# Miniprotein binders against q93zb6, part 3

Target 1, 365 residues: q93zb6
Amino acid sequence: SSSSSDPLLVKAAKGQAISRPPAWMMRQAGRYMAVYQKLAKKHPSFRERSENTDLIVEISLQPWQAFRPDGVIIFSDILTPLPAFGVPFDIEEVKGPVIQSPIRTEEDMKRLHPIDFEKLQFVGDSLKILRREVGEHAAVLGFVGAPWTIATYIVEGGTTRTYTVIKNMCHTAPDVLRALLSHLTKAITEYVVYQVEHGAHCIQIFDSWGGQLTPEMWERWSKPYIEEIIHAVKKRCPDTPIVFYINGNGGLLERMKGTGADVIGLDWTVDMADGRRRLGSEVSVQGNVDPAYLFSPLPALTEEIERVVKCAGPKGHILNLGHGVLVGTPEEAVAHFFETARNLDYQTLFQNHVPAEKAEPELVV

## First folded at step 12 (miniprotein)

Design q2
Fold by OpenDDE base, look of step 12:
Structure q2 (fold): chain B 365 residues (1-365), chain A 81 residues (1-81)
Amino acid sequence: as target 1 above (365 residues)
Amino acid sequence: SPEEIKKLIEEAKRLLEEARKRAYQGDYEKALELVEKAIERAEKALEEAKEAGDPELILDALFLIWFAELLQREIEKKLKE
């Protein structure tokens, strides 16, 4: 039963009729906020900030207190569960994530174990507190990395630009890679369910590195494991919407629809109306304002928000950026984005038939 | 009645899904005919939903009209190619 009590964001994700698009931002808690910068100076370790309940809650609530978004995502990392299933990692300031002992062989696979939630209590406790603090006024968002994305970090030993080791394993050690991806699929499925049971209203899956595959390689090495997660989660948590996001996904939209996700996240390089045509009416969309527009004059930002909302149509849209908030973004522009979103009304915006696509001005050559 | 409005909405949805299938098959003429029928059903649903004062049914109908017109423009573009 669609409970009348679902947060606005959950209703949008389920494609229910609501008066306006709900809004949240990827990286809405982060370095652009002065309150975050103060806290990060006091607690310089990213692992300290992301693995302590009080700090997670405080940071996650910073944008809630400042801007009242319709979604409050937990402050965490896609790599946070790695130690809980046998993969230790560090975060270096310059290099980012470092995995000292990559997994590349069957012998390396013996280090993996089932996910241990005793090591993840700070996530569960934080989600419970966030659910209490926001009440019915916002959706609490959990998130995970997709198996291919997590496997890329594990196999490469950290951030890569070439993906040469993992892409080579597709040919040289396919059984080892399938075993790793299958292990990660199980662990991530349980971790999604754990987040939902602790108060996440909605889950976002990030396949950040899936966009670096050919479409064929993505369908072989990423998609099946995402489909398995979504299917298993839908069976266990049928009322929880799943958002699926890949950065640079313009070539993958039709394939992403096939995963069973309720919402497909679009980046700003996708035309929102084209994305809607390609995905169809049965899938909700998230996005997709270019994060750079937050540096523009506020009237230009308003016009772009309204453009994106009109291109997404009067149902099944979660207003977001096409990617995370940029460092140096003015807090005033973020405030204005959420205020603009709160003041939108679909009946007003769509009273007159769909604005004709402004014909691109013919470049008078 | 709300039930009749919902029936029109469900008919419009079916017509749009058939139109999308026909367009994907390259049968753009038939796809266009189906979209036009979907718009007619959705417009009628919108009128009846406004008369009933049901904001959810109004938004459902508005979305179907919006989506149908979005699909129509794409099909009409393909018929001109």
Scores: ipSAE 0.629, ipTM 0.861, lowest interface PAE 0.8, mean pLDDT 93
Fold by ESMFold2, look of step 12:
Structure q2 (fold): chain B 365 residues (1-365), chain A 81 residues (1-81)
Amino acid sequence: as target 1 above (365 residues)
Amino acid sequence: SPEEIKKLIEEAKRLLEEARKRAYQGDYEKALELVEKAIERAEKALEEAKEAGDPELILDALFLIWFAELLQREIEKKLKE
């Protein structure tokens, strides 16, 4: 790289001193934008939009062009790599993703093979282009789904609210499930490294279905595989920070820290100050403005952004929503969010501390 | 000097980690003592960083003061319970 310094987002993820929090949004490219809606009508196939290099790049850069976030995440899906290791999927208009041949038995497992990056060149090519287009002005982010989350889709055959098949497998076929999770762990590890080698500055791991597990189940069926990914990636890509995010993660924060992630993404249900206290001073945080605040009057949105930043402290914070941008969100509110973030200054926000030596004297009793 | 400021910062960080451990164990009196010592180091680091005009060290010190005060408020709440 010709850049002489890390992007602001990478510095924040590493806990380096910077003058303001970088900002980006989960789902910042998407259906809330008129420009995305027009492109999606012209190219109605999600598979085409997410597997054609030119479309991926155009979509990924739409929020960059409109809002200048500090991070640009590749337009993709956690399921995108599945065909590359033997799991075809479709996107149906109403149902969303469908896995026509679920993997539930040892015999089904024979369909899996090592990840084949020849089938994923559009990801690598897109990351290289994004890196060139944003230059030194933003970080390029890649992402993956965690093994439990990916296994849920593969076992259930699609989206479900109950997870009954995979939960039954935990009891009826635990060795098959562990073998599936181990295969996914290897494939996902290689896919993270692939994204880094092709231009990603930072990788986010999503365990979208992890919040549906009890903490004990999460520690048994998800955490060990995430730990393995993070350990291998930190060894092979020591300069690349990893962000780890789970929907509904309030009961899991200390356990999430135990994975070794550089940044813990907080959803909006966690009090940010409480999260920082529970996580300690050595890990960075991401989040956690409630997406619903983007529907508020702009002054209320400003106040909430400032409150979250004050609660996260003047270091080690990537400003984000606690969940993805909602469909129907006003584009003006998203623009205001990024403008507010760019105009923050940590020294101004935190300049009025009261020194400890001025504290009240101890009473005689 | 920058070396002295960084040393104060590292001492404050160590004290805060120990304070968190003590508070987790329910030893709130010791945790409060450790937090107070950490604040002393971080405030001295802030004073010296401001005199040096070093914005990175100013922010490092501000963060530790902020984090120490976050812990202190929780510990003091627990001591009143």
Scores: ipSAE 0.654, ipTM 0.898, lowest interface PAE 1.7, mean pLDDT 91

Design q6
Fold by OpenDDE base, look of step 12:
Structure q6 (fold): chain B 365 residues (1-365), chain A 81 residues (1-81)
Amino acid sequence: as target 1 above (365 residues)
Amino acid sequence: SPEEIKKLIEEAKRLLEEARKRAYQGDYEKALELVEKAIERAEKALEEAKEAGDPELIMDAFFLIWFAELLQREIEKKLKE
């Protein structure tokens, strides 16, 4: 039974009847906000900000306080669980993530252990607090990296542009790589369930580096492990929507549909109507306003939001950017985006052919 | 009945998925025929859902019509090329 109490974002993800698309932004908490910049000056370490409950909650709520998005994503990193299963990492200011001891051999694999949630209590505690703070007014979003994406960091020793080490392991050490991906699949599955049990209404899976594979290599080395996660999570948490996102996914849409995700996230390089035709009627979509439109005049931003919403259709759409908010984005443009989203009505947009949702009276508190 | 409306919706969904596959294969004439049949089923589902006063079934049927028309426009474009 779809509880009438599901957040608007969860209803959209499930393809339920709603009056407007819910809205949130990737990187809605971030460096574009003055409040974040002020906090980041006090707490200069990214790991300090992302691994302390009070700071996670404060940062995650900065967009909530400023803009009232329909989704509040936890402030974290896809690499946050790495120390909890035996992979230490550092974040350097210039290089980003650094893994000092890459895993490339069977001997290196012995460092991996089952995920230890005692090391991740700050994630669980933060999700519980966020769920309390937003109440029924927004969905709390958790997120994870896909096994291929996480494996890329672990094998390469950090951020790569060429992916040459991990792509080479597909041929030179395929059993080691399969063992790593299988270990990550288990750990990430448990971490998704952990986030749901602690108050995440919805989970986004980021396969950020999956878009750098050939379609064949993606189907062989990324997709099966994502399907395994989604299947296992759906079995344990049947009511939790899963969003699956790859940046630069225009060549992978039909393949992404096969994962069992409830929502496919689109980047701005995909036409929303083309994305709908390619994905079909049974999967929801997220996106896909170009983050650069937030630098445009507000009327042009409004027009683009309305265009994207009309192209997505009157059901199963989560309004988002096609990627994260850019550094230097005006806070006013983000405010306008969420205000525009709140003022959308599917009856107006689709010529009154959509049934009127009984507008729950916005309790103006 | 809500069960009959759901059956029409599921029939429309199957027809649209077959139409999409046929269009992808370049069989645009057959794809168009299937889309037209899907619209007919979804329109009937929409009418019956309105009579039943079921907002979820109304939205489901309306979305299928919208989606079918979206697919139809692309197929008709391909038939003119």
Scores: ipSAE 0.771, ipTM 0.920, lowest interface PAE 0.7, mean pLDDT 94
Fold by ESMFold2, look of step 14:
Structure q6 (fold): chain B 365 residues (1-365), chain A 81 residues (1-81)
Amino acid sequence: as target 1 above (365 residues)
Amino acid sequence: SPEEIKKLIEEAKRLLEEARKRAYQGDYEKALELVEKAIERAEKALEEAKEAGDPELIMDAFFLIWFAELLQREIEKKLKE
């Protein structure tokens, strides 16, 4: 279920023959860019920047205009859909996300309702505009947080280092937690489909806090809900690849494959060659340049990009960082990363393994 | 002919999955045997795909050879230990 008109990133996600890896960066729009900082001074509220269609589109296109990545991800937040199903939140500059009315009991659960897309029109409208602006040249990416990750915010009331409330709920109120996770699974599934229907070519699922669980706990409290999302999305949107990324623990790679995702995102702590061996030949990979390399001399950055690409193999690779772009990253390094990626050629990189004369088809456009 | 090439590719994939499982279990001699069989199928598939001029089958076969060699190097390293 591939098309010759698909963007390069979509072809890579599907494991199709292409001449180079597509590249994009997690957090590629943001505070490291002078143009973003100028816009953020005029619009200091993150909620305004992430919930106003014109601002979302302008911000999402900033890295496109500067660097021409192979993917343009909507400027948004994994918490953005929460008010649409009954969980209001704030973003404070120092504290980050704040959920004033956490959900921890059966009574609290009564505040939840089915996702209301009337409250999310800015997402749909923004995706349509992005698809129109770049969709012939780059993949438009949507994203969601996984149910476990979203539940941690809702239960804890914000960001925490310990996750003690939700971990305690696993033991003291497991039926309430399962009900919360099931509700989130339904809401997130509909939100993924909504993004696809409004222009996304590809969806990334972030289980940002999944790596804080032991593998056995992850299998119990996160994986089944992610698997349900992926199964439903693949049935309803069979041409849309799904990328699955977990911060932190490379000990979950084989279990992540079991969710049915098309692409497994590796963080920088996993050796790419090892990740490939562990995942087998049937899935694609994303990643995994250490974002700290963007602070290195440009020749060292080039060398690391080439090393990662050689380790990932001649197909089924989306070049990315192993984590989001760090604040303070030089824009010149980001430009160099994308220029390096555009100048890669699998035939050249793998010439000791490349078949004579008919190795790879040209890209469609 | 394309169907014959695809059958070779699918068999190579199956052999490589079994080789991965055997290597995980510490059965490195059997894993190496399976990898070598997978390479034979994938190399034959590559040769026939080149004759057919089919770029997708060429890349599929080439990738499997690349992956098999990646796995083979790890298995051979483990056999020395």
Scores: ipSAE 0.604, ipTM 0.882, lowest interface PAE 1.9, mean pLDDT 90

## First folded at step 14 (miniprotein)

Design n4
Fold by OpenDDE base, look of step 15:
Structure n4 (fold): chain B 365 residues (1-365), chain A 81 residues (1-81)
Amino acid sequence: as target 1 above (365 residues)
Amino acid sequence: SPEEIKKLIEEAKRLLEEARKRAYQGDYEKALELVEKAIERAEKALEEAEEAGDPELIIDALFLIWFAELLQEEIEKKLKE
């Protein structure tokens, strides 16, 4: 039952009637904010910042304090749960994520174990605190990586541009890869449920590397595991909306709808109206302002926000960027984005799309 | 009544979802007929929702009109090809 007390973002995700689109940004807590830069100088390790409850809460609340977004996403990483199921990783300054011991064989698979939530208490505690701090004024957002995306890091040993090892395993070691993906599906399902039980109102699934597959390979190697997660989560947490996001998803929209996600996240390379037409009226959308518009003059940013909102229609839209906030983005532009979003009214925006015949002529007396 | 408005909204939704299925099948003439019927129901729902002063029903009707017009434009484009 949709409680009248659901945050605006949860109502939009469920396709409920509301007066305006709720707004949040991917990477809304980050290096573009002076307060984040100051904190990051004091705590230089990314893992220190993302694995300590006080720092997670402080960072996650920086955009809340500055901009009052309708969504407050936990400051974390999609790789954060890896050590909790037997995959240690490091973050190197130049290389980014490094998995020192890739999993590529049945023998390597023996290192994996069920997810241990004692190692993830900082996530649970942070979500509880965030839920308390924002109250009913915003949705707390949890997130996870999709099994294919997480498997890509584990198999490749870190960030890849070619995906050659994991794509080759689809042919050379398909049983090992299916076993890995099935293990990750179970661990991620439990981790989503854990985040919801600790105060996440909404969950975003990132299949960041799914867009690098052919549509056929995505349907074979990514989609079934995402469908399994969404089905299991919907059964255990029926009132929690799920956002499903792939960067570069323009060729996958109809296939993404098949997952059972409540919201499909669009990147800026997708036309919002085309996305709405292809997805249909019963699926909500998220996005999709180009993050580069935050460097534009404020009037041009306002016009683009209004264009995107008008193309999304007066229901079932979560206003966001098509991807994360860029480094060097002016804080004033982010403030203006959220202020613009708060000042939108669907009745005002869509009044002119009702055929003009019922405009009573203003009798100029 | 709010119940009658909700009935019009649910009828418009069904018509639009059928129209979308027909358009996907290449039956653009039938899809257009269904969209026009959906607009008629949604416009009536909007008028009655405005008279009732129900902001949720107004938004539901506005969304159906907007989505119907978006589908209509695509169908009309396909009929001209």
Scores: ipSAE 0.735, ipTM 0.901, lowest interface PAE 0.6, mean pLDDT 94
Fold by ESMFold2, look of step 15:
Structure n4 (fold): chain B 365 residues (1-365), chain A 81 residues (1-81)
Amino acid sequence: as target 1 above (365 residues)
Amino acid sequence: SPEEIKKLIEEAKRLLEEARKRAYQGDYEKALELVEKAIERAEKALEEAEEAGDPELIIDALFLIWFAELLQEEIEKKLKE
């Protein structure tokens, strides 16, 4: 259920009638901001920045202070909970995440244990502070990685482009992989509930590497675990909407709907009008402005934002990029994106009842 | 009344869901008929919501008109093939 005091983003996620789309951006706090770069120079360890309550709060609020998005996502990482259930990791300056002791065998599985929230107090504390700081003016967003995505890191030992170890395990050690995915499903479920209990209004599930699977393999090795998380969370947290996003999701959209998520996030390579047609009228969408448009002249950015909103329809839309903000993005463009979103009005945009994909520039001879 | 407007909205939703099903099955003529009926209900709902000054019902009706027209374009394209 929702109420009139829910943030605009929560209302959109639930498919309620509102006057404009709420907006936020994936990776809206980060390296493109001068204020973040200055903080990161002073605190060069990513683990420190993502695991110290004061730094998490400062970083999470940087885009809020600058741009007033309709959602404020906690600064964190999908790998952050791993040490809390027995998988330590490092973040190396150039390499990125490193898992020194991958889990690939039944013996390796013995290192796993139930999630220990004493190791994650900085997450809960940060969410409570963010909730207080933004009040009713924005939704506080928590997030998790999906079990398949987390498993790719744990099995591969870090970032990979090929996923050959975990894909091979699907055939050579499926019982171990299923056990790992089941453990992750339990841990992630508890971690979602923990974030909700500590202040999150809405949870984002990222299956960043789900798009690397064929649709059949995704339905076998990712979807069932996501569905289990969503089912359990909806039972325990019935007022909390869930947004589900996959990188490269054009071939998976209808299957993603089957997870029971309230909102499907669209990659920027998917035509928004086509996505809405494929998903039907009963689910909300998030996205999907191409991040590269933030490098365009501001009038071109405005036109693209309006096009995407017209293609998404006047309800059930959380305006976002189709991918995270790119390094080097001008801060002026991000500010313009949010200002444009705040000034939209659905009744004004839709009085002609013409979908944007039908629109063609008027020719003047 | 608000109850009449909500009834029109619910009828339009049912018609659009059936239209999507019929289009998936290749029955494009029936799908188009259903979409046209849904537009009729949604446009009537919009008119009554505007007269009532109810912004939530206005948005609900606009959404259904928009979705119906999105489907209609695709169905009409299929009928020309």
Scores: ipSAE 0.689, ipTM 0.907, lowest interface PAE 1.3, mean pLDDT 91

